VH-VL binders against q9sjz6. Designs and how they scored, part 1

No score or structure here was measured in a lab: all are predicted.

Target 1, 219 residues: q9sjz6
Amino acid sequence: MSMECVVQGIIETQHVEALEILLQGLCGVQRERLRVHELCLRSGPNLGVVSSEVRLLCDLDQPEPTWTVKHVGGAMRGAGADQISVLVRNMIESKVSKNALRMFYALGYKLDHELLKVGFAFHFQRTAHISVSVSSVNKMPKVHAIDEAVPVTPGMQIVDVTAPATSENYSEVAAAVSSFCEFLAPLVHLSKPSISTGVVPTAAAAAASLMSDGGGTTL
Unless a header shows other numbers, all headers, positions and changes below count from the first letter of the chain; antibody chains are not in Kabat numbers.
F, E and O are the ipSAE of ESMFold2-Fast, ESMFold2 and OpenDDE, as the mean of both directions, binder to target and target to binder. V2 is 0.75 times the mean of E and O plus 0.25 times the DockQ between their complexes.
[cut] stands for letters that were removed.

## First folded at step 2 (VH-VL)

Design a1 (framework fv_cosibelimab)
Fold by ESMFold2-Fast, scan of step 2:
Structure a1 (fold): chain C 219 residues (1-219), chain A 119 residues (1-119), chain B 112 residues (1-112)
Amino acid sequence: as target 1 above (219 residues)
Amino acid sequence: EVQLVQSGAEVKKPGSSVKVSCKASGGTFSSYAISWVRQAPGQGLEWMGVIIPIFGTANYAQKFQGRVTITADESTSTAYMELSSLRSEDTAVYYCARDLEYSYGFDYWGQGTLVTVSS
Amino acid sequence: NFMLTQPHSVSESPGKTVTISCTRSSGSIASNYVQWYQQRPGSAPTTVIYEDNQRPSGVPDRFSGSIDSSSNSASLTISGLKTEDEADYYCQSYDSSNHYVVFGGGTKLTVL
């Protein structure tokens, strides 16, 4: 099972340069530009009693835009999960063609909202593969009007820390992310996202059931 | 309050190795990088390298690359500096120091460990 | 790599003001923060100035730091000089291109 460990925080724009200097020291000189168009799609009534959510991410910093579909499951639950300082959730992420939007529309999905994230990212590939992005979140006044995007929260930027994990190593990865949070604490306070509700409970229950019913021995 | 306490003085023969420890008090050990700086008798300060415990990564000054290894044990809040192939010119006081968060300078220093290399 | 150059020694009378310079050989002195450390005989260094001009808690306001881009130098200024200020002083910066911490050669301050 593909999983991810996630924490988020908010940083004032005036402190972004200090954070960038700190991050650059850790990974060397590698800094990536971030300019991502994010489309959030919701399922129509014919796909279930409650809606499901799919995100399409378009990397606009490439000469030819590339597309990724991302579907996140519900957060890990239980007494053990409540003690973990980072969000651990199931995640499916795949590269797709630009025709993916058309296919989801054909399946009855509708555009719920769209955002433009602009900033930078750093990647660390040692004890855990940790990705840190710092970006302004911008909204479009019109569908796909990228050039007319305006900040959702002027003067503030979002810090996202993510690390891929598996059902076998998520504890170690969560610990690594938690330690990283402490390292950045003087500049930005990172915590579990409370806003990410990408998975409908019925869809999560169905996925769990399918995993349980999968497999079996044959002759 | 952070305090860095280093291991005691050592006398080593040329060609041997020495491993100096630096124990940090407080739960902030994993949150900070630890550097090692040495000072030969009557000489200035010389940076040897740094360990970033949360990533398990270390960077070394070019002069010491291949001879120095810096490690950290988060469970004991202890950083280590091991210097191999010792020469008489490695006789120095070795300091550990906690790195500042934004400037790659230092705020807290260990008391120092004298390493004497003599035959 | 760049070098940080300090005078080998400075001396001044009690109550006077002394300034110790730290000149960067290549690249701008303003490109990276400068720290200043005080080391008394037989002791570990202690930080007296960090991030160009900030004083740690407990360091007297007699100590101040400054950056002069025109001379490509940082300066440590100690006013109202006291006998306990007698020590070696080191400037320090960072080479972000080579990931290398750079120390100045040190300045011996004598208070007579």
Scores: ipSAE 0.000, ipTM 0.406, lowest interface PAE 19.4, mean pLDDT 79

Design a16 (framework fv_cosibelimab)
Fold by ESMFold2-Fast, scan of step 2:
Structure a16 (fold): chain C 219 residues (1-219), chain A 120 residues (1-120), chain B 112 residues (1-112)
Amino acid sequence: as target 1 above (219 residues)
Amino acid sequence: EVQLVQSGAEVKKPGSSVKVSCKASGGTFSDYAISWVRQAPGQGLEWMGVIIPLFGEANYAQKFQGRVTITADESTSTAYMELSSLRSEDTAVYYCARSLEWYYYGMDVWGQGTLVTVSS
Amino acid sequence: NFMLTQPHSVSESPGKTVTISCTRSSGSIADYYVQWYQQRPGSAPTTVIYEDDQRPSGVPDRFSGSIDSSSNSASLTISGLKTEDEADYYCQSYDSSNYWVVFGGGTKLTVL
């Protein structure tokens, strides 16, 4: 079963350049631009009592758009989970064909919300493969109006740190993510996301939750 | 400048099918959505369907599902609309129109129109 | 599915201002872009307004578009009416399936 270790935070836009310089200074870093149209699809009650969420991600920074489907499941529970500062959850992420959206519509999924994420990401390969992305989360005032996108939280950007894990190594991966968070602590405070089940909040709700939890508050 | 050039007028018998072409000059097919719109004599504009080359699939208005097929050939930058089981009520001018982006269905360029007459 | 409802006809004298409404039956008019097309007799439609209120190059500023969320409608306003503005006008929008387009029934503008 695939798992991922996740922490999130919010950084003020004025501090993003400092964070990018810090990350660029690391040995073996790979940088990429992000311009991703994220569609959050949700099943209705006719497909089950508990609503499920599926995300389709379209990479708009490529010459030809590429598509990825992502589904996140339940968070790890129990005494071990309660002791770690990193969210550990089940996840499935796969590249899909360009007609995936139509297939999900045919299955009865409905568009819940959509976002445009613009920013950058860095990938680090050490004991664990750690990805860190810094992005402006933007919402469209009209369905699919990408060019009209406006920030959900003006002046703030979201920092996501993720690393793939397995049942056998999640403790080691979580420790690596925690160490990485300590390295970034002067510029951004990263914390465990509060919503860990298959039902996740909207980008606006997620940003508000992170601000309320004190996550991403810069020094 | 992008232009849409449609095939010439057709006269068809009831029960037959018609296939109208729409050739785009300039641009990449995947950057466009191509819609088909018809207009019966003295009537308004009626949307029939769209092909979104990025998805490689077409979607149709409920009224035309089962009778209309919209396809595209990226190698020739040509979209096609085929309407089957023709009736006299299908007599109309058929237009193709494009959008600059696949996720935006506002039409900015229209073809000149193709008159299809269905008569016995 | 939804419908866009327009008045069947409107008329006004040259130099005056006319407004054509377009009311959405289901869903919010403000959630989706609205376009307006002009069609003169014997011609293909041309776009006079796109994305609610934008004018294509070559369309005079006498043409303007607006959205009114309270009435769930869009409007096309033409000021300083000229005889060449006499035409049929159609509004158009779409829905959240990202595949469905709807036209209004059309409004015949007569310049008296």
Scores: ipSAE 0.007, ipTM 0.487, lowest interface PAE 10.9, mean pLDDT 80

Design a3 (framework fv_cosibelimab)
Fold by ESMFold2-Fast, scan of step 2:
Formats: C-alpha cells, sequence, structure tokens
Structure a3 (fold): chain C 219 residues (1-219), chain A 118 residues (1-118), chain B 112 residues (1-112)
C-alpha cells in the first residue's frame, strides 16, 4: 500500500547556493542539515538464488544516531506508468534498533557499498509532501571510516526529490513532483533514477546517465 | 495495540504435515522478525526458527532442519510454520512471537495445540 | 552452542524475596542480552525483564534482573512475593555463533 515518487539530478557545487536560495523562496522555511550514513546490503546465496537488497540509513545529525531500514520494490507497471516522467515504486521504511546491521550480517547479508551524504534538505507542503535533498555523496577509504570520507565526484552534488504516495493518489503526487521539477529546471535537470531493486545510483553513475544525449528520457 | 493471533488446534496422524498460521494486527509485521517456539506437555520452551517477513528469509534450529519451513505473506501480515513427517514427540503447543532484537520477544501469540496421534 | 541452566524449582513464603539463577555453560553471559519470561498454567509466556535488567511497562518494580560475570550467570529477583507470582520462569539469550535463540530449562516458583 505505501509508495514513493522519485526523481534525481546532478548539480555543480558552484550552483548549490543559487538552488538553496530558490528552494528557500519555494518552501518558505529554513533548511534542515543532512548527514546520513547509508549502507546497502545484499543477501548471500544461502538465503536464495536471487539477491535481496536492503538499505540501512543512519541519521548522524542526531545527538544519538537513529537507524531506519528501507526496502524499495520495482517500478510501477500498467497502462499509465509509461506516461509518467517520475519513478513510482513500492516502498517500506521502518525504524530499527542500533544493532540492525549486526542482525543482517548474522543472517548472511553482506555490505555491497556504503556512502556518506552531507548537505541539506527542504520540505514543500501544499498539494503533496515533497522532500528535496541536496548532498555531496562521499565514500570511505575503508569500511565505516566516516571521518575519512571523500567525494565520489568532486565538484558535483546530487539532488533527490521524493514524495510519499498511495495506490489511490500516486498519479496526483507524481504530477505534483513533475510540476515542482519544472520550477527547478533552470538550475538542475531532474529525471527518473536508474531502475533496480533498492540500489541507489552513485553520483558518478547518475552523472554518466544525465550526460548522455537522449538517455534517461521517456515518453 | 498489536497482537499475534494464531490458527486453531490441530489433530494429525503420524507421518503427515501441519501448517500453523500467525496473523499480526496493528501494522508491526514489516518491522520485526517472527520466531516460532514450541512447548511439549509439561516441558520447557524450545526455539524452532525465525523469519524476517520483509525479506522472506528464515533460519532454523538444527534439530528441525529438513522438517520445518517458516514462510510469510506480507500482504496479509501472516507468518506460517509448517512441520512435516510428524511424530508423537511433536505433540506440543506452538507459539509465534515477535522478535524485535534477535531473541528479545515482546509479543506472543496465544498458542496452537498440535496433537499427533494415530 | 551453549546451554542455560536454571534450578528446576524454588519456593518461598509470601512477602519474602526469591532469586532465580540462569547459568551459561560456555562463553560469557554478558556477551548477549538476557530476557526473562513468566508463564502461568494455560497461558502464553509474557516478558517480565528484557535486556538484562529492563522492566516492560506494567511490570511491578518488585521484579529485577542482574548479570554476574564472575559466576557467568543472570538472575531474576522477585521481592515482596505474592501468590499471583506463582508461575514458570524462563531465561533466554542469543547464540551469535550459531544464530540460535537459547532458552533455559525453566524454574517453577511456588508461593506458600
Amino acid sequence: as target 1 above (219 residues)
Amino acid sequence: EVQLVQSGAEVKKPGSSVKVSCKASGGTFSSYAISWVRQAPGQGLEWMGVIIPIFGTANYAQKFQGRVTITADESTSTAYMELSSLRSEDTAVYYCARDYEWGAFDIWGQGTLVTVSS
Amino acid sequence: NFMLTQPHSVSESPGKTVTISCTRSSGSIASNYVQWYQQRPGSAPTTVIYEDNQRPSGVPDRFSGSIDSSSNSASLTISGLKTEDEADYYCQSYDSSNHYVVFGGGTKLTVL
């Protein structure tokens, strides 16, 4: 029953301040700080032939870190899906205990990759609840070395736009996200992210997709 | 309030299989693991296995490997425990329990009595 | 693979204090959390202590849990015993090496 509408884009660091000013004008509220440690886990062959993917998200901007597990399904199918310029997918998100990573490791899940996202977010509340985050995507030179994180693509940042939806209202929420993207178009081009079962594309992969003429566009 | 509601009592013949259900109410199914624990008459609690419904993955106690299968249907918020090749020693009350922290059970089902007799 | 050992039975008079032990056969008792469950005849178990020494909402403060690393044991202590405390009590921990939930054998508490 729960879904999300998603678009993603890339912006040069030199243009981030202009985007922040634009978002402040649109949302009318102060920005939120964003510092999130994101772990992508995959199930091993002992848990089935087809690998299952799970993301663990740790909010490091809290006095005590909080953990969330997120699992995303495939993109929506059906007669209307091909006409929508926004990714619509099933999504499950839930708070978990601080030892969730240990549980998944014990069950045979392995760390596929990890990222540290640092930046800011805004929330737009009118027709739909739209969340916009602008962040540098950083990798660690060794597992869990957050203090040593370095940018995946220096001089570039990722823009994520998401909105929660239901099977009853996803079409209207997708339209609201699409309209919001048009307002941001002078500074950033937003499109459907790479389709996979829960895999968040890296900034480099997203940049490669967006630099391809005629790529990443739909009817 | 969240509850786990199990299917009713079963009487089975030796060599057959039994499948017990455990339905979660109140929307906590996706966030937690579900364990199965049995108790033979006058005996202690014995852990059989666990499933994480969101992933459909299960792990079993060594004693039950090859005979027990634990599954989940997220659309109905229901977990199942199927035990095959039943013997008289399998006569027990079978419980499901919500496992929020790898063996930390906070909510228990009411139990299902399975009797194996000829 | 380890076992948790409890006394088979304990008995005490109303108003007194009783302690039920739970001893781990190998590895440290402190390496994994210990929970305690109360089971009255004909009923499903209920949690009286979780994470070594925490009480769920609604459990009276007469119930307490502790860990003693020197004896490699966990203990459930019930003070001010009441007749309603008569039940079987089970300790439980987790074996991270085998990914198993381990229960103690259970202790029958009689209040006479």
Scores: ipSAE 0.007, ipTM 0.458, lowest interface PAE 9.0, mean pLDDT 80

Design a5 (framework fv_cosibelimab)
Fold by ESMFold2-Fast, scan of step 2:
Structure a5 (fold): chain C 219 residues (1-219), chain A 120 residues (1-120), chain B 112 residues (1-112)
Amino acid sequence: as target 1 above (219 residues)
Amino acid sequence: EVQLVQSGAEVKKPGSSVKVSCKASGGTFSSYAISWVRQAPGQGLEWMGVIIPIFGTANYAQKFQGRVTITADESTSTAYMELSSLRSEDTAVYYCARSDYYELYAFDIWGQGTLVTVSS
Amino acid sequence: NFMLTQPHSVSESPGKTVTISCTRSSGSIASNYVQWYQQRPGSAPTTVIYEDNQRPSGVPDRFSGSIDSSSNSASLTISGLKTEDEADYYCQSYDSSNHYVVFGGGTKLTVL
């Protein structure tokens, strides 16, 4: 099974340029634009509670949109895992056809919420492949009204740091991510995501996550 | 290379239930969907339903709704198909088939099949 | 609900080209992907074409698939016909309206 190491933080829009300059200053960096439409799906009334979330991701920055399904599992548990400052979780990501949403509706899924993420990303390769994305999270006033999207939290952007891992190397990858967080600490405070896994996220949970300064739900 | 390995042949009486297993060997099935397809002797292929293990979601052909249950155990990479209230016309070879999420109903790997015979 | 109609049987000599049609009774054949499966006696089906015209690794390029919207049909073409191609062939698509996987009735290919 594939895994990912994840930390997340928030940054004021006024400090985004400083963060971008810092990231650009690193040797061997690769910059990408982000414009992604996310659809978060939940199971229907006849299906049980899902232990993780299902997202359909549409990359709008391509000449023609490409679609991906992303399934995020629960966080790693245990004494050793509890001491790690980085979230380690199972993750499955696969390309899907443009008809995927219709297929999931046919299977009894319903749209929980949708978001438009706009920003940029950098990719670093050393001990691990680390991706850093900085984006505004926007919601639509009407279903699928991408052109009318408005920020969930005006003046704030989300910073996501992710790295793919396996059951054999997750400890090493988590250490690499943790070291990278230390490098960014003067501009952004990165921690384990505040959104709990094991339950399909809601729009309210997404908004609450953007306002959190810590890794725990009681912070 | 990934293979789908099914449980052995079964002989059942009318009115009973049968549960057939399908294990992914040489890889995991968490990144895939598993469908069940049957074939009565000398007849064509008939789709019964699909499960997407990572989402815990199953969908069934209307003809089998209420009689078929498809489940999956991710820890053992095994999918199951249980058919209840068996009739003689349920005598068939039952296949599991794998597909990815790019095209949910494009089957790339098939199990070897399980013969289920329903007779008194 | 739609049906996929295939000829019951087709026969041809070694080295020749055969084409097996698969006609959709309602709605456009291009609305959903078409796959083709080969089944030899006593064996499980194997995939020879997926997503209209794609070949799995290991399937020789003499197998090809195509879609013809004017006849509302998909076709499987096997060139350079060999005796080991003798099998039943099934087309398959998806009915979005009824959320059902549809198989054709199958075509028995005999190589004489």
Scores: ipSAE 0.007, ipTM 0.483, lowest interface PAE 10.8, mean pLDDT 80

Design a6 (framework fv_cosibelimab)
Fold by ESMFold2-Fast, scan of step 2:
Structure a6 (fold): chain C 219 residues (1-219), chain A 119 residues (1-119), chain B 112 residues (1-112)
Amino acid sequence: as target 1 above (219 residues)
Amino acid sequence: EVQLVQSGAEVKKPGSSVKVSCKASGGTFSSYAISWVRQAPGQGLEWMGVIIPIFGTANYAQKFQGRVTITADESTSTAYMELSSLRSEDTAVYYCARGRYYSGYFDYWGQGTLVTVSS
Amino acid sequence: NFMLTQPHSVSESPGKTVTISCTRSSGSIASNYVQWYQQRPGSAPTTVIYEDNQRPSGVPDRFSGSIDSSSNSASLTISGLKTEDEADYYCQSYDSSNHYVVFGGGTKLTVL
């Protein structure tokens, strides 16, 4: 039903300030702190033919920590799919109670990994609602040890650009995201989440790819 | 390494204007916001306005609209604050402060400039 | 535009813990970073906490900052209180989208 357009990139910490200055210069800018506890759950074979991914997101900077479930589906396929330079995929996002994790475990999901993302985000409402987040990705030394999180790749941060879309407007939203990528290209290279097999992947690139893919690859 | 150096103390008559300078050294001037903050004797910190040299934009507290002008000269890494139509209640120490663009953290402060307004 | 409200004064004995609040009148306190500045008589302010909870080098770990979104407030906590902590403390936030700065009214800390 609902879709999203996604690109990701990696930026060195030393270049983050320049990127933030560039983003802040855009009209209608609203800067937000980002501090999100993310639980990535994977379904086992018991739930079907292929594995699927569910993310539980807790925004730690809201008046009350709130939980959101995000289920991402397979990437768009078809005649036009390879002509689009951004990832277009199905997604469902909704608010849930604190015991959502228990519910998903009862359904046969398992915790794949746990991350704390810390940084900032900007929202732009022009031809499309584009969200840009720049964050360090941190792992926890113990399950749910939020205050003790340690960077996965010191000196590197992940740039996520996302925009919600529908089956009727995904082409136009993808074009808007692609145009936005060109605006940021001097500071960061944004692309469809992927790992090149021709070079040695960085931990940051692998982390970015893992966070963007999910929701099953059913035929 | 970075320092902000302000011009010296001023004594002014009511109705006149004052222009205080703030010269930055040791860092990048254009990548930061420069704010002006004053403090009357025994009072709290009062923000007057900011200039963001990279955008050429300035914004002012409503209380000072029409009386304050903040400018910057990137070639000399110097910010200026001009306050007109001075009144006795404008007697204060005036500080410039460098703000991190994204967080507003004032990481360096000038030493302060005492402006006394009296007849 | 919003206001930041602090108590006018707080006092506590040496060795105890004191907490100073900074409450935002509109919009979420979590929308923008909060800093805390210490000012002693005759001096320019110095930073004790920046970007919500970070300490500059040289500031002891008995100073800490926190954000409480439920009360729409930031807090500065000083443990193991010492006489040299006597000062005025100011919270400050920055609305980067509108390019304006807000200071709290300041809190006089007395150590007795």
Scores: ipSAE 0.000, ipTM 0.413, lowest interface PAE 17.4, mean pLDDT 78

Design a7 (framework fv_cosibelimab)
Fold by ESMFold2-Fast, scan of step 2:
Structure a7 (fold): chain C 219 residues (1-219), chain A 123 residues (1-123), chain B 112 residues (1-112)
Amino acid sequence: as target 1 above (219 residues)
Amino acid sequence: EVQLVQSGAEVKKPGSSVKVSCKASGGTFSSYAISWVRQAPGQGLEWMGVIIPIFGTANYAQKFQGRVTITADESTSTAYMELSSLRSEDTAVYYCARETYEYDSSGYYFDYWGQGTLVTVSS
Amino acid sequence: NFMLTQPHSVSESPGKTVTISCTRSSGSIASNYVQWYQQRPGSAPTTVIYEDNQRPSGVPDRFSGSIDSSSNSASLTISGLKTEDEADYYCQSYDSSNHYVVFGGGTKLTVL
């Protein structure tokens, strides 16, 4: 089963350079630019009793934009889960074509909101593949108006640390992520994302929380 | 090699239910949508509904709302179509068909079809 | 909702060109992509044209698709007809108002 280990934090824009220097020092890898258009889709009223949410991600910083669809599933619960400082959750992620948005609209999904994330990322491979992204979260004043995007929270950026895991190795991966967080602690406090019991964590919920207004752009 | 293999022919009585399976091989099962399309004897193609296995969400044509349920089991790479309250006019060949949204796919269309399952409804 | 109307049958001799039309009853034919499927007797359909005029791998260039907004129709054209082209052909589009896949009634192509 595919899972991911996740922690996140917030950093003031003025401290981003210090964090970048620290991350570059961890290994000789180059920094990657991050410019991602994120669409959060919800199922329509004709798709059954319970609505579902999916994220469609377009990586705008590749020579040709690449698309990914994500479904964030339930978080790990039970003995030991509450003691882990890292969120462990089911994650289904697939590469998709540029036709994916049109297909999901055809299947009855509706756009809940959309965001533009701009920043950089680093990838570290040791006992686990850890990805760190530092980005401003921006919203569009009109649907798909990427060039007019404005920061949701001026002067602040989000730090996301993620690592893919399986049901067989999530404990080891979570430990690796936790150790990595302690290394970054002098510059940014990374913590387990807040989730409501019985509610599946989604990009829409996270974006709504960050915006402090419960909403984004709609079609 | 991508293949969709359906379960065998069935004969059902009016008022009963039928559940047809569609097992996918080749490619990533979660990277596409599965539609169900039927064809009554001597008639054209009729779309019934679709499922996105990765999310477990389905959408149905209005004519079949309340009678059709489409599900998927990612662990066995199998989609299912269950049709209840069968009538004689439900006698048809039922096809599953794939619509891929994989990164390098060229368009939204049915790129692979199952071989078809004949469902006969007779008393 | 709308319907896609095709002729019930068309026939033509080997080596000639045949065109099958698909007319949308309401709304513009150009507002949604049109696909074309070939179904030989006893077989499942296979795609010969997708997104108005694109060919899948393995489909010969004798098959082409087009859209004519003035007649509100899509067309499948098959040149250099061969006996193996004998089949039923279905056009298919999408209805944005109800999120349905819509098939045309089908056209039986006879090559004789």
Scores: ipSAE 0.000, ipTM 0.494, lowest interface PAE 11.9, mean pLDDT 79

Design a8 (framework fv_cosibelimab)
Fold by ESMFold2-Fast, scan of step 2:
Structure a8 (fold): chain C 219 residues (1-219), chain A 120 residues (1-120), chain B 112 residues (1-112)
Amino acid sequence: as target 1 above (219 residues)
Amino acid sequence: EVQLVQSGAEVKKPGSSVKVSCKASGGTFSSYAISWVRQAPGQGLEWMGVIIPIFGTANYAQKFQGRVTITADESTSTAYMELSSLRSEDTAVYYCARHPYYRSGWFDPWGQGTLVTVSS
Amino acid sequence: NFMLTQPHSVSESPGKTVTISCTRSSGSIASNYVQWYQQRPGSAPTTVIYEDNQRPSGVPDRFSGSIDSSSNSASLTISGLKTEDEADYYCQSYDSSNHYVVFGGGTKLTVL
């Protein structure tokens, strides 16, 4: 079973340059440009009482754009999971054809929202493969109007730290992510994202929750 | 590398319709959009509209709304532009061009062009 | 709705530098990316500059693009002019209000 370990935080735009310099020092490699079109699809009533989300991600900086589908499950529960400061959840991520959107529409999914994430990413390969992205989250005033994207939270950017894991190594991966966060603590506060039972927060709701500093559950 | 190959020249009478095809050869449309641009003899480039197949959306310049329809058949990697109620003023070379769906206007590659002549 | 205005023609000697302007009639030129296309008689256009100042692979570094907010214009600059640079040049941008692609009227470049 595929799993991922996740923490998130927010950083003021004025501090992004300092964070990038720190990440370059820790990584020793150049940053990767990040420009991702994210479509969040939600199931309708015909597919069950509880709404589920599927994300389609397109990397806009590739010569030939690549589409990825991502579905995340609820957070891991139990004594071991309850005592770690990192979110651990089931995750399915796969490259898909350009027809994936039409397939989900045919299955009864609807476009809930879409976002453009612009920024940079670093990858660290030691005990675990840790990915860090720092991005401006932008929304479109019209469907698919990428050229008109406007920041959801002006002056702030989101920091996502993720690492793939398995049922057999998630504790070690979570520990590696937690240790990594300690190196970033002077510039950004990273925490376990809030999750509601049976519902996955939207990116905008997640950003709003982080901005409140107290966290909370989202619909 | 992908190439855009268009259908051959057409001669049409006023009041008829023309349908020009544009096939992606050596590749597919993928996450790209296809725009149609025409050029009357000795004149400049005029944008007609765009189709983004993965979203099923099309948009048309105001001048052509009601007369132009742009479609795509993803199974054959072919886009079509149909222009109705033809007038002599519609005599032009019609180009298809590919661009990223997220960036309107970086046209690469262009099709070779299709001459449509409207004469009585 | 806005228009992009280019000079009808520009002429310069081989080896010299020429600049072709593209002025936006309303709204900021910097609000949307500008592309530049080269078209020789009987041929389809080809891209020489995209996203204001980027060159496609294979385009010589003699070609450059720039944006000047004070004149509300974009410019295509070609240095070290060669006879093979003779062509029509078109600027192109995007109108966010109606989602239309907008072309300039085109400039005929003559290199003697």
Scores: ipSAE 0.005, ipTM 0.490, lowest interface PAE 11.7, mean pLDDT 81

Design c4 (framework fv_narsoplimab)
Fold by ESMFold2-Fast, scan of step 2:
Structure c4 (fold): chain C 219 residues (1-219), chain A 123 residues (1-123), chain B 106 residues (1-106)
Amino acid sequence: as target 1 above (219 residues)
Amino acid sequence: QVTLKESGPVLVKPTETLTLTCTVSGFSLSNARMGVSWIRQPPGKALEWLAHIFSNDEKSYRTSLKSRLTISKDTSKNQVVLTMTNMDPVDTATYYCARIYYDSSGYEYFDYWGQGTLVTVSS
Amino acid sequence: QPVLTQPPSLSVSPGQTASITCSGEKLGDKYAYWYQQKPGQSPVLVMYQDSKRPSGIPERFSGSNSGNTATLTISGTQAMDEADYYCQAWDSSTVVFGGGTKLTVL
C-alpha cells in the first residue's frame, strides 16, 4: 500500500520570489512550471453509506493534457499520531485516459468542486523524494472554464510539500519532510492540512479546505 | 470530410424492436476525442437525446428510456448501432446520429449531424 | 430531471435584434450550446460554450449565459435566419435540450 506525507502553508505573493530563491539554493535544479486542473469527485449514495473522494488531476503544461487519478484515505490515527507534525495517509495514484471524468460519472460520482493551480515546483531528493509546489489556487466561474479562472484568495499562494512513502518507511519520510520544513520556516510556516483552527492560518483556511476537502478527519 | 448516415427509413409495428445503424466516415470510432450520439425528433416537436457511445465502449442512456435502449459499435465497419425495444406509435420520429467532439476540459458538443431517418411506428 | 425552458416562438422584423432565451436552474454554472434547424434539415451548431461561434457562422450571432438564463442574440436579423433554435446543456453524463424557439422574420 502506498502512502504520502503532506504539509501545507500559505505565503503572501510579495514573498514568493524570496521563497523561490531559497528553494533554488536547496534543490540545485531549475524550477518546473505548474498548471494543474484539479477535479474533486465524491461518491453518491448508490455506492455505499460512506462517501468516497477521488481527485482527477490534469497537467495542462504538457502538449497533450495528461490525466492522473488520486484516491486518498484517512489520516493516521492512534497513540502518537497527534504528536506527528506531518500528515501521513494512504494514497493511490495512477495515470488515466482523457475520458476518466465520464467514467466516474457513470459509476455514480458527482463533481464536488474544481480548482486551477498555477505556479511552480521543485524536487529535493535525498532520504526521500520531496516535492514542493507554490501556486495560486483559482476557481472557475463556470464548470471547466479554465481560461476564466480567478484567484480564491487574491494576494496569497499555497505551499504544498509532499513525499511518497510506504508502510515500511513513512516515519523516516515524515522526519525528512519535517527537517526540510525547517529550512523554509523563515518564510513559510508549514503544518498538517487540517480543519484544526489552531494550526491553519486564517487566510488559507478556505483554500486549504477546498484542496483537502476537510476529509472528515480531525488531527 | 466528416459524414454520418443513418440506415432506413423504417416502418416498425407496435411491440417490435427498432434497429438503426449509423455509418461514419472521415474519423475513426477508435479516436478518444470522438463519440457518436443518437437524438430523435417527433414530428413538430423538440430534439430528444437518447444515447451515446465513446471509443472505449463507455455508454450513456436517457434515464426514462434506459430499459429499452442499447447502443453498440463495430469499429471495423465504422458503424454505431442503436436498438430500442417495444416500439409504440409515440416513438414515431426522425432519428439522427451525431458526432460528439470531446474537448480537453471534458466537455462535449455535437459538431456534425447525419441527415436523419424517419421511423414510423404503425400497424 | 433538469429542464431547459425556451419561449415557443419569437417574431422580429428584418434588421432588428432577436434575443432567444433559455432558462434552467443554475444554467450559468454550465456551458450552453445552440443549434439552428431549418425545415427538412438537420440541426446545425451555431454557438458553443456560451459565446463561441463555429467557423462559418456570421458575427451577427452572439451568446451569453449567466445566473439561470442563456441568451442567443442575432443582430441585424435576416430572412435566412428564420428557423427553429434549440439550446442544449450537459448535466453530468446526460444531455438536455430546450423545447425550441421558432424564429419568424417578418
Scores: ipSAE 0.005, ipTM 0.466, lowest interface PAE 13.7, mean pLDDT 80

